# VHH binders against NADH dehydrogenase [ubiquinone] 1 alpha subcomplex subunit 10, mitochondrial (ND-42), part 30

Target 1, 347 residues: NADH dehydrogenase [ubiquinone] 1 alpha subcomplex subunit 10, mitochondrial (ND-42), of Drosophila melanogaster (Fruit fly) (p91929)
Amino acid sequence: TKKYSVFNAIFDKTSKRFDENSKVICVEGPIAAGKSKFAKELAEELDMEYYPAVDLDLIYINSYGYDMRKLDPQLPPSCRSYDVRNFCLDPSHDLAAQFQIRMYMLRYSQYIDALQHVLSTGQGVVLERSPYSDFVFMEAMFRQGYLSRGARSVYNELRQNTIGELLKPHLVIYLDLPVDAVKKQIKARNVDYEVQSKVFSDAYLSDLEQLYKQQYLKDISTHAELLIYDWTAGGETEVVVEDIERIDFNQFEADIHNKKMLDWRFPLEAEWCEARIKYCHEKPDLMNYFNVPRFDVPELVRSADDGKVWRDVWFNAPGMKYRPGYNADMGDEGLLTKTKIGINQGI
Key: E = the ipSAE of ESMFold2; O = the ipSAE of OpenDDE; V2 = 0.75 times the mean of E and O plus 0.25 times the DockQ between their complexes.

## First folded at step 14 (VHH; framework vhh_7mjh_2)

Design r6 (from z6 with V101L M107L; at its last look DockQ between E and O 0.65; V2 from the best seeds 0.00; counts 0 for: grease 24.3 > 24.2, SAP .695 > .668)
Fold by ESMFold2, look of step 14:
Structure r6 (fold): chain B 347 residues (1-347), chain A 125 residues (1-125)
Amino acid sequence: as target 1 above (347 residues)
Amino acid sequence: EVQLVESGGGLVQPGGSLRLSCAASGFTVSSNYMSWVRQAPGKGLEWIGRIYSGGSTWYNPSLKSLVTISRDNSKNTLYLQMNSLRAEDTATYYCARDYTLEFPHDLGWTYFDSWGQGTTVTVSS
């Protein structure tokens, strides 16, 4: 037992870390809307932690900086890398389904990190998109024929098993651009695979806009506060900050029928502590909800032979043979003994 | 030679319980991930759950409250306990050697390199 356990209990309560800026803010909008610039500026002005848009570099670049995509020539086609560049240039590829599921998993993983930050420090967060809006991309891809009915079913099952474990955001900010303006901004950004891509058609971009506005924003606004801005010519972050300052995030306290912020209403200190434990210490359990195999969608399964080749190649790549910090091929010290490198593996 | 032999199936009344066994040879159950999978007549495969090499378990959320996976390392045998059986639980039940890696490695995609021939459970009356 701690010598000052009573004193620690008084001063280490989760609820004491919270102030008016202990909020989760999600910035949403079409591609090329200027979300990154706005979200970063907003986080700086509010003294919040900025979480940039996820991408597959989070999977493919290991802790030593090696890009695992270089392994593709050694891998069976089903095991090769597929990221946003591949999607833009070849959206009908079998790996598009895996790509979209990986994007959801990465957004989910990042959101857990953001919740951990808020609950551990009391500092608010600003995220570029979130797991809650991710389905917009899955549905738009499905409507364009890039995902099979089976792949959509797998995605929806994974989402059903996972999304309820998170806390919905306090505020969603949607940066609105019409399709024509989005296409002009894509050209102006001049990223070669985006400019060359047939994915960013009027049909696809209109589907995204419709799904965002008619499904995502409608649904999330029952819980979160919602701000929508015409961002066609850009805007001033300071104006948005002023609008945020006018929001009463506690209006539900004056009206018991108000449904806002339900996920953040913790009447007991024990419930705050449970949330902190969940997001600070139980991330592996949360991510295990994704480990439910389906066998009926051919593009989402691997043969045992392909899986074996993948394991042999992947875990012999530079920096991948041992845990981070124990790879002598990357210059680490203190691991050149039988005891430190003896990993037993059964059949 | 790797072999997996399921047993313990049969006819059971609705509401009953049944424990299935999977005897393994040619490898050590406790050094591997192992799964149970089922296939109802005319339907596709449905994953039931997994026991990890360390002994922890993880289940299909739709079946989590209905099943329990365990093993006996001294007999190199995997078990599936099923309770409150219903007509829809009628299926052939298989055990499999499981090569699933956790996030972020393989992002939850699973492959099985060895399967048993199955044991049939019929829930009827």
Scores: ipSAE 0.567, ipTM 0.826, lowest interface PAE 1.9, mean pLDDT 86
Fold by OpenDDE, look of step 14:
Structure r6 (fold): chain B 347 residues (1-347), chain A 125 residues (1-125)
Amino acid sequence: as target 1 above (347 residues)
Amino acid sequence: EVQLVESGGGLVQPGGSLRLSCAASGFTVSSNYMSWVRQAPGKGLEWIGRIYSGGSTWYNPSLKSLVTISRDNSKNTLYLQMNSLRAEDTATYYCARDYTLEFPHDLGWTYFDSWGQGTTVTVSS
């Protein structure tokens, strides 16, 4: 993506790239609702960019395809990997808090990328879930005793510091399934760690449903359009597309008392430009909100000793010695001609 | 041997200003991330802010006090400028070498491998 500067904005007006499809759509629903399939199809039908659900593979698989989780036997317990599989198998583990925070961070990061895409290209985006709904999982975990009060506090603080920096979605689509249907679907897809998991209890799934419907959807509907579908037996993407096409997203532009689409009401081109710059060039700053060390939650603290061991192991892994593109051992070429020092700060 | 020595603490009146120093030895401050952390009486540790190796800074959003972190490379010294001090700013202040992995390489994990002994700041009328 070409560096967008204020100077370029004179020639490349952000607002001119926008059309009726320049929207942020988030697909939401319970686990195993079929969100992935639907979201992908929807994106295709609307000619939008599809953003799949985030997972910790984004962290644990490096740019060379090496799975860092292979290093776990060499790492202290506090530094070992903990992903969705681990959560399903051992939800009471101390690393569950970190896991959830990381999920939020990844969703947050992805959402920034999506905003960048819309603002830079004018092409709409379809995301599977969003950072806005992530708290549903945190709260459900907390209710089931998988997160401490302290961890919840940290999460909420992070959310409070970060969520306001984003532009809310234009449309949220919620695929609704009752708990029994969700259980059936979990069984049907036959993922080993899910089927065996005690996490997907009636209580947990009910909490998810309640939190989604009573908190998230209620709140987000004040800012975004909301479509809810009974997806127990599946549905037709075409029907949803038709419904979307009937929505007038601009109807609220003149209503200062209505909060719908408020984040997208830019009266000046300069404001569009500012938003574009923010998400194109200031992402590192936005992500810094997650780099606030906390000391008051033990399960979120890593000892210096463990940290040192982790660092040594982590940065000696294949492809980790240098920045991506600077690892000769991984087949990177042109190292002598590259002007940037490719030393990984961790070494 | 890595060593950090804080100085500049003392008694200050509300609304006053104070500059703390952290002299480092055994490593180069400008080549590392450095952080200030404080601990108020009876409370836990609170991260104040960080200066990156590139010279940029980031501060704890929860802090209401005006703080500025800087460094003098020639002196291998870290500074914390505090203005408009309040009673709530009474604490022992520590400097630490900061290991933070930036996104996307790591998900905001920070550990501190070296700490000073701290310098105490008391804000009282």
Scores: ipSAE 0.816, ipTM 0.921, lowest interface PAE 0.7, mean pLDDT 92
ESMFold2 (binder alone), look of step 14: mean pLDDT 79; pTM 0.794

## First folded at step 15 (VHH; framework vhh_7mjh_2)

Design k1 (from r1 with Y99E H105Y; at its last look DockQ between E and O 0.58; V2 from the best seeds 0.00; counts 0 for: grease 26.7 > 24.2, SAP .797 > .668)
Fold by ESMFold2, look of step 15:
Structure k1 (fold): chain B 347 residues (1-347), chain A 125 residues (1-125)
Amino acid sequence: as target 1 above (347 residues)
Amino acid sequence: EVQLVESGGGLVQPGGSLRLSCAASGFTVSSNYMSWVRQAPGKGLEWIGRIYSGGSTWYNPSLKSLVTISRDNSKNTLYLQMNSLRAEDTATYYCARDETVEFPYDLGWTYFDSWGQGTTVTVSS
């Protein structure tokens, strides 16, 4: 089976082969659309790595399984936990801004891991949402009054400083449900904080749909291939696979004005090698683009005093005193040297 | 007693260059993260960049082509080199001891526990 295009073979003559499945695919859509089931099935059918939706358990559950949210009574209000459950039940809380920025950072971090996987192994990836669409949620939250103008400004500055460092996806798949179908699916899922929530109003869900369709999908489709499906009654993953197999991801080769796949064009071997180095070895530098402090939005500023309390409580919690595998309080054995986890450890 | 003293400010013409100094006492610059921050008249604080304890640097993307942070460990002194100065670079410049928690431990932000008094740079004429 020959997997190279003629164009790729000419320009990639000295580099390692990628097969036709060495692609980044992002699955998009409203809450409760069935993205997880579809994305996982798609990844299995295409022999790709599946990246599930991020959540703040990635921050709050430590490597020993301890839930850091239990520390909240010991923490200043600015440092307390706030996740999707808190947002659904108390969306006007000051921590909502931090929550949304952290969601963007987690999606960004996951996307780097996905790029590393493609560039180091050649295996494609299927992600449930991406950093490119994350702004849809920030804007919808802002329109509903859950974020201040200052918080929106911080988010937009962070995005401006970070998003250009990534490689845009090859394919975006949007699972389309109208607002009334989304509301029915939220009730059918019967997740208590989602059902009780006032967040999933007609206004909020309509704002999400409008932002996705009128801003995100229009913008990303100039680079990525785009497939849109009516998913109101669900669908068949195999039909989508067939549609993907018909896409010519190299159509840009016949048209000098075509901007598709621009990020994935590596005319020089050195550029391909530099991309591999960047995403395989330089993730700390990429994450460092988020470390541009702003001082003008009170709900996004942690005072030095609050920061000191947070550090003391956090790094003395169960399993947090030493590196994973070296915590006797969690049952680790045979310890000869203990190295404490600390703040300002350097890059 | 932790002290930070900035110096080297003054009047400079557009397109000119200037090097600011920050003399530290009561702690070791090379064992800490250090930042430069500025405040233009009538504006809020703007972070310029950081030098890590290991010596690597990181800059505000809007300023990275115009500034360089360095240090002299034998003098316990931090420096900010500024080039191609513009009228909007008129500000009071501060150095600060920087305590940042970074990925993977938290996705948090920078905290400053000690600040200098500032030195004023005016870009005019």
Scores: ipSAE 0.582, ipTM 0.829, lowest interface PAE 1.8, mean pLDDT 86
Fold by OpenDDE, look of step 15:
Structure k1 (fold): chain B 347 residues (1-347), chain A 125 residues (1-125)
Amino acid sequence: as target 1 above (347 residues)
Amino acid sequence: EVQLVESGGGLVQPGGSLRLSCAASGFTVSSNYMSWVRQAPGKGLEWIGRIYSGGSTWYNPSLKSLVTISRDNSKNTLYLQMNSLRAEDTATYYCARDETVEFPYDLGWTYFDSWGQGTTVTVSS
């Protein structure tokens, strides 16, 4: 992707790329609601880019396909991997807090990419969940005693420091399933660590539902359009598409007091340009908002000694010694040329 | 041997300014991430900010005081400039060498492997 600069903006107007389908759509719902299938279909029907749900594989699987979780036996306990499987099997583990924070970070990162895509191409995006709804999981975990007050505090601080940097979605679609239906679906998809998990209790699932409906959806609906569907028996994507087409996203454009679509009201091309630059080129800075260490939450603190061991093991792993594309041991070629010319640096 | 020595602490009036120094030995400051951390009486450690090896800086968003971290490579010294000091800024201030791993591999939180002894700042009328 060519670097977009203010100078380029003179010739490449962001606003000209936008049409009625230049929207950010987030698909939300409880666990096992069928979000993935629906979101993918929706994206296809609307000719939008699909962004699947994030998971810790994005962290633990490197660009060469090496699973870093293989290194766990070499790592101190505080540095070992902890993903959704671990959470399902051992939700009270000290690394659960880190896990949830990482999930938020990943969603945040993905959302930036999605914004970048929309602003750069004009093509709309469909995401499975969003950083805006991530707190639902954190809060549910906290309510069930899987997170400490300290961990919750850290999460909230991170959210506060980061969420305001994003543009809220145009549309949130909530696939609604009652708790019993969710349990049924979990059983039906028969993922071993889910079926065996004590996490998916009525209490936890009810908390998720409550938090989604009573906090997240209420809040986000002040800024985004909201569609809610009973998805207990599934649904038809075409129906949803029809409903979306009936929405007038510009109906509040003249109302300065209405918060609907407020983040997307750019009266000046320069503002569009600024937004595009922000998400295209300043992602590292945005991600740096997570780099605020806390010392008062023991389960989130790693000792220097453990950290050293982790670094030594982690960055000596296959494909990790150098930046992606520069690891000869993994079959990367043209290293000398790449170094000299700076070409093909895997962004 | 890695050594960090903070200096410049003392008594300052509210609204005043103070510049702290951290002299490093045994390693090159400009080649490392360096952080400032403080501890108020009876409170826990609070991260203030860091300077990256590249020279860029990042600060704790929660800080109300104006802070600037800088370094003098020729002196191998780290600095913390604080302006408009308040009583709540009373603390022992530490410099530390840190090893941060950026997203996505880690949370990006700092592992401090070396600390100074600290220098105490008291803001009082």
Scores: ipSAE 0.727, ipTM 0.884, lowest interface PAE 0.8, mean pLDDT 92
ESMFold2 (binder alone), look of step 15: mean pLDDT 78; pTM 0.792

Design k2 (from r1 with Y99H H105Y; at its last look DockQ between E and O 0.56; V2 from the best seeds 0.00; counts 0 for: grease 26.8 > 24.2, SAP .807 > .668)
Fold by ESMFold2, look of step 15:
Structure k2 (fold): chain B 347 residues (1-347), chain A 125 residues (1-125)
Amino acid sequence: as target 1 above (347 residues)
Amino acid sequence: EVQLVESGGGLVQPGGSLRLSCAASGFTVSSNYMSWVRQAPGKGLEWIGRIYSGGSTWYNPSLKSLVTISRDNSKNTLYLQMNSLRAEDTATYYCARDHTVEFPYDLGWTYFDSWGQGTTVTVSS
């Protein structure tokens, strides 16, 4: 049982117990698989920090709670908001490419935060999906004609420039459902834009399943431990916890020819220190690997005129004129030495 | 009136070095982000790198080892140093005033509101 295993760990040294908990776990699977409920329960049972699936609210809801999507009437069409609801209802829109790139960036950003948490606190993390599997969605969208060849090229270049900077997860858990069960669960969730969407066709869901199983899971299992569960009728988180407790994450540490956990082998204390500095203090540099403009994909290029309009509207919205903490119109009291954001001011 | 004038291009042998200049007028280089961009014959635009108003730099990862961007604030001039040049570096090189919106406010959307006329670099034996 899981309680007996936890009890034995309590009798071990405290530092050894924290080291065993200091893991990155990614929960994967199709839409509507029950990933959120499972990942949250898993994090609670393992005493780990839960990172929910990213969404565009992370960009559109500012730090004061204002919804930037309200600005759309003031913006050129190229600058308007586009989120998962828009994608479900109008997947062939020019903004779909930007949407998918933003999803990758948000997963990448969240993963850095998760690495920082593990390296600074020793507490493990459970993430709902990851930047490593994000390409599955880009490829499926491309196969269905929602992304151009050019947009796919931009995405792949961005991924090539960024993904190698992260530490791969220790464990990937894949919740497996056949396409028919996925469609049934989408209908049962009864989210109006999902139910009415043409996106979740047999073809699209089959492409996702193929890409997950034949590309992502095959590749990541070389580096991470992999657990796969039939989740058609759901499952018990406690059973998965027991399976995790049986994994020896260090079994290949001495094998120089095995890639399992390779990113987490720190033979020198200096390497630990370098990793901590990188993910705790250098996130802006890591995010700058996305800042490699391409000019050859029209739906990913914003004109100078449109860019100026966007900047003027966005950075004059409620709470956006000054740095967080310095917006008196939102009730802040830090008014001395205010610095406008969105203006070139040095970095 | 904003003007950007590139100079320093020409014919260079493979393995050679070259420093391009960009003289700016009508605005202050040190108060802006500035970029270098190139276009090889028959090809699209390729972003080389940026210098931020504070003086730090960021480069296209594919070119990072070959280039250095600097400026002389007293001359209001931007520079691109290129080393170990190869035939693939043959291009017209442009400087531009750069407007980038960085994470977390957006995905790093960039536009340029002013461009120079370009200076041509040809690398051949």
Scores: ipSAE 0.639, ipTM 0.858, lowest interface PAE 1.6, mean pLDDT 87
Fold by OpenDDE, look of step 15:
Structure k2 (fold): chain B 347 residues (1-347), chain A 125 residues (1-125)
Amino acid sequence: as target 1 above (347 residues)
Amino acid sequence: EVQLVESGGGLVQPGGSLRLSCAASGFTVSSNYMSWVRQAPGKGLEWIGRIYSGGSTWYNPSLKSLVTISRDNSKNTLYLQMNSLRAEDTATYYCARDHTVEFPYDLGWTYFDSWGQGTTVTVSS
């Protein structure tokens, strides 16, 4: 992606790229609701970019395809991998807090990419979930005793420090399934760690539903358009598309008191440019908002000794010694001709 | 041997300013992330901010006090400038070597080593 600067903005106006399909759509719903299929199909129908649900593979599988989870036997327990499978199998594990925080981080990161895409190309985006709804999971985990009060505090602080930096979605689509239907779908898709999981209890699933409906959807609807569908028996994407097409996203532009689409009201081209620059070039800074250490939550604190071992193991793993593209051991070529040799080691 | 020694603490009036120093030995400050952390009496540790090896800084958004972290490479010394100090800024201030790893591989942002002994700042009228 070409560096977009203020100077380039003179010639490349962001607003000119925008059309009726230049929207951020988030597909939400309980687990096993069929969000992935629907979101993908929706994106295709609307000619939007599809962003699949994030998972910890984004962290544990490096750019060379090496699964860092293979290193777990060499790592202290506090430094071992913990993904959705681990959570399903052992939700009370100390690493559950870190897991959820990372999920938020990943959703946050993905959302920035989505914003960047929309602002840079004018092409709309369809995301599976969003950083805005991530708290639903955190809160549900907390209610079930899988997160400490301290961990919850840390999460909330991180959310508070980060969520305001984003542009809220234009549209949220909620695929509604009752708890019994969700359980049925979980059973039907027959993922071993899900089927065996104690996590997906009626209580947990009910909490998710309640938090989605009573907090998230209520809050987000103040800004975004909201479509809710009974998806118990599935649905037709075409119907949803028709409904979307009936929405007038610009109807609130004249009402300064209405918060609908407020984040997307850019009266000046300069503001568009600023937004584009922010999400295209300042992502590292935005992500840095997560780097606020807390010391009062033991399960989120890593000892120096464990950290050292982790660093030594991780950054000596295949493809991890240098920045992507600079690892000769992984078959990277042209290292001498590359202008910057990056080391993956943070220090 | 890695060593950090904080200095510059003392008594200051509300609204005053203070500059703390952290002298490092056994490693190069400019080659590392460095953080300032404080602990108020009866409270837990609070992260103030860090300076990256590249020289950029990042601060705790929750802090109302104006803080600036800088370093003198020639002296291998880290600094914390604090302005408009308040009573709530009374604490022991520590510098530490910061081993934060960038997203997405950051598994723990609370990885610090080589803490100093701290320097105490008391803000009182």
Scores: ipSAE 0.723, ipTM 0.882, lowest interface PAE 0.8, mean pLDDT 92
ESMFold2 (binder alone), look of step 15: mean pLDDT 80; pTM 0.803

Design k3 (from z6 with Y99E H105Y; at its last look DockQ between E and O 0.62; V2 from the best seeds 0.00; counts 0 for: grease 27.1 > 24.2, SAP .728 > .668)
Fold by ESMFold2, look of step 15:
Structure k3 (fold): chain B 347 residues (1-347), chain A 125 residues (1-125)
Amino acid sequence: as target 1 above (347 residues)
Amino acid sequence: EVQLVESGGGLVQPGGSLRLSCAASGFTVSSNYMSWVRQAPGKGLEWIGRIYSGGSTWYNPSLKSLVTISRDNSKNTLYLQMNSLRAEDTATYYCARDETVEFPYDMGWTYFDSWGQGTTVTVSS
């Protein structure tokens, strides 16, 4: 079936949409580094689409604006909501493992949407973090005792089964701040659960820095171009743009032994078309690689009774009984449908 | 009354093939998600794969090339075809009514609430 898309590739050549700015750029760095401001400015300067950091609001705020967290009093403890606020205030909770896996899944889902955008429109994208660096947080949490050995095993299995389906970024930009500067920025942001949290200790922040620099950046730089900036006092986005303009992304295209940009070397037009089809139309299959149950990690498996309660409460919540647009309890009439903008499956 | 009865287990030689059956009563197989799960001696449960109500299938990546799930709606029966069997495939095989809610609605896993008695497969040389 995928092979039969070759005919359509002849009439709608993906390569015609690609130019110098058809790139995937990931902005990385510690918490409170100013990634959001920089990434948004960079996207504006480069005329690229900005993808902000994911969070659990993507799951808990339904398409009608109802906050599913309000259901917690009706749910067994194993089924209650747990987001970044909960993690900051109670990181040793059994739900922390599920939280971190959900973060990876959301980053993975967003990255598929970003690939779809590039391959369909030719417009580049700037993402705030990525699924490729997500393991840094899992490993830091494990080192601090917030994740069990079993939970780490599940995470690594899920990553092993999923990450290879994506195309690595063209460019990673790392905004570097020392731990003491990160702590100052956390205080300056003055988000109550972040300021009160024991999570952002010297040990945790140092582990994150070490994992980023000694594992993630080292590994990704063999595939993507890498720019690193001292962002302690912030910086000038225009200077970074000028540095990007000096990069020859095609420098190693002819060298089959060099891994730079390897994922973006499509010798056949049919391969471009197949990639576009994959990320535009096959997202449910890609996400389904996460649906391989593991029954051996108790904090990741709910009882049948708890699962039944969750399904009854969740799917009878305001706006959840029917597809978006068909919920009369939310004022819908007729056949109108509402979905999340920018997410392929309305996550 | 929901009942699931597996059959077709037994002794089989390494490299052989075997087809397991799961006869369902009290509900309609084609209206539900159905799963196969196995448990090797001294090991935990291992999920094999699922057939959706629409008939499509999804498998554990570690087993994908070794197994095929199918059903016969007129007989209300689920099947598991296994090929190239090895000693490590020795296990008790269960079918279950699968109540899994897929991403993005749910990101956790739930024990299934209805299971068969199991059928034992022994791969011996």
Scores: ipSAE 0.634, ipTM 0.852, lowest interface PAE 1.4, mean pLDDT 86
Fold by OpenDDE, look of step 15:
Structure k3 (fold): chain B 347 residues (1-347), chain A 125 residues (1-125)
Amino acid sequence: as target 1 above (347 residues)
Amino acid sequence: EVQLVESGGGLVQPGGSLRLSCAASGFTVSSNYMSWVRQAPGKGLEWIGRIYSGGSTWYNPSLKSLVTISRDNSKNTLYLQMNSLRAEDTATYYCARDETVEFPYDMGWTYFDSWGQGTTVTVSS
């Protein structure tokens, strides 16, 4: 992707790329609601870019396909991997807090990419969940005693420092399933660590539902359009598409007191340009908002010694010694040329 | 041997300014990430900010005080400029060499391997 600058903005107006389908849509719902299938279908029907749900594989699987979790035996306990499987099997583990924070970070990162895509191409996006709803999981974990007050505090601080930097979605679609249906679906999809998990209790699932409906959806609906569907027996994507087409996203454009679509009201082309630059070129800065260490939460603190061991092990792993594309041991070629010319640096 | 020595602490009036120094030996400051951390009496450690090896800086968003981190490569010294000091800024201030691994491999949190002895700042009328 060509670097977009203020100078380029004179010739490449962001606003000209936007049409009625230039929207950010987030698909939300409880676990095992069928969000993935629906979101993908929706994206296809609307000719939008699909962003699947994030997971820790984005961290633990490197660009060469090496699973970093293989290194766990070489790592101190504080540095070992902890993903959704680990959480399902051992939710009270000290690394659960880190896990949830990382999930938020990943969702945040993905959302920035989605914003970049919309602003750069004009093509709409469909995401599975969003950083805005991530707190639902954190809070549910906290309620069940899987996170400390300290960890919750850290999460909230990080959210507070980051969430305001984003543009809220145009539309949130909530696939609604009662707790019993969710349990049934979890059983039906038969993922071993889920079926065996004590996490998916009635209490936890009820908390998720409550937090989604009573906090997240209420809050987000003040800024985004909201569609809610009973998805207990599934649904038809076409019906949802029809409903979306009936929505007038511009109906509040003249109302300065209405918060609907407020983040997307750019009266000036310069503002569009600024937004585009922000998400296209300033992502590293946005991600730096997570780089605020806390010392008062023991389970989130890694010792210097452990950190050293971790670094030594991780960055000596296959494909990790150098930037992606520069690892000869993984079959990368043209290293000397790449270094000299700076070409083909995996963005 | 890696050594960090903070200096410049003392008594300052509210609204005043103070510049702290951290002299490093045994390593090159400009080749490392360096952080400032403070500890108020009876409170835990609070991260203030970092200067990267490239020279860019990042600060704790929660800080109300105006802070600027800089370095003098020729002196191998790290600085913390603080302006408009308040009573709540009373603390022992530490410089530390840190190793940060950025997203996505880690949370980007700092693991400090070397600390100074600290210098105490008291803001009082």
Scores: ipSAE 0.772, ipTM 0.901, lowest interface PAE 0.7, mean pLDDT 92
ESMFold2 (binder alone), look of step 15: mean pLDDT 79; pTM 0.796

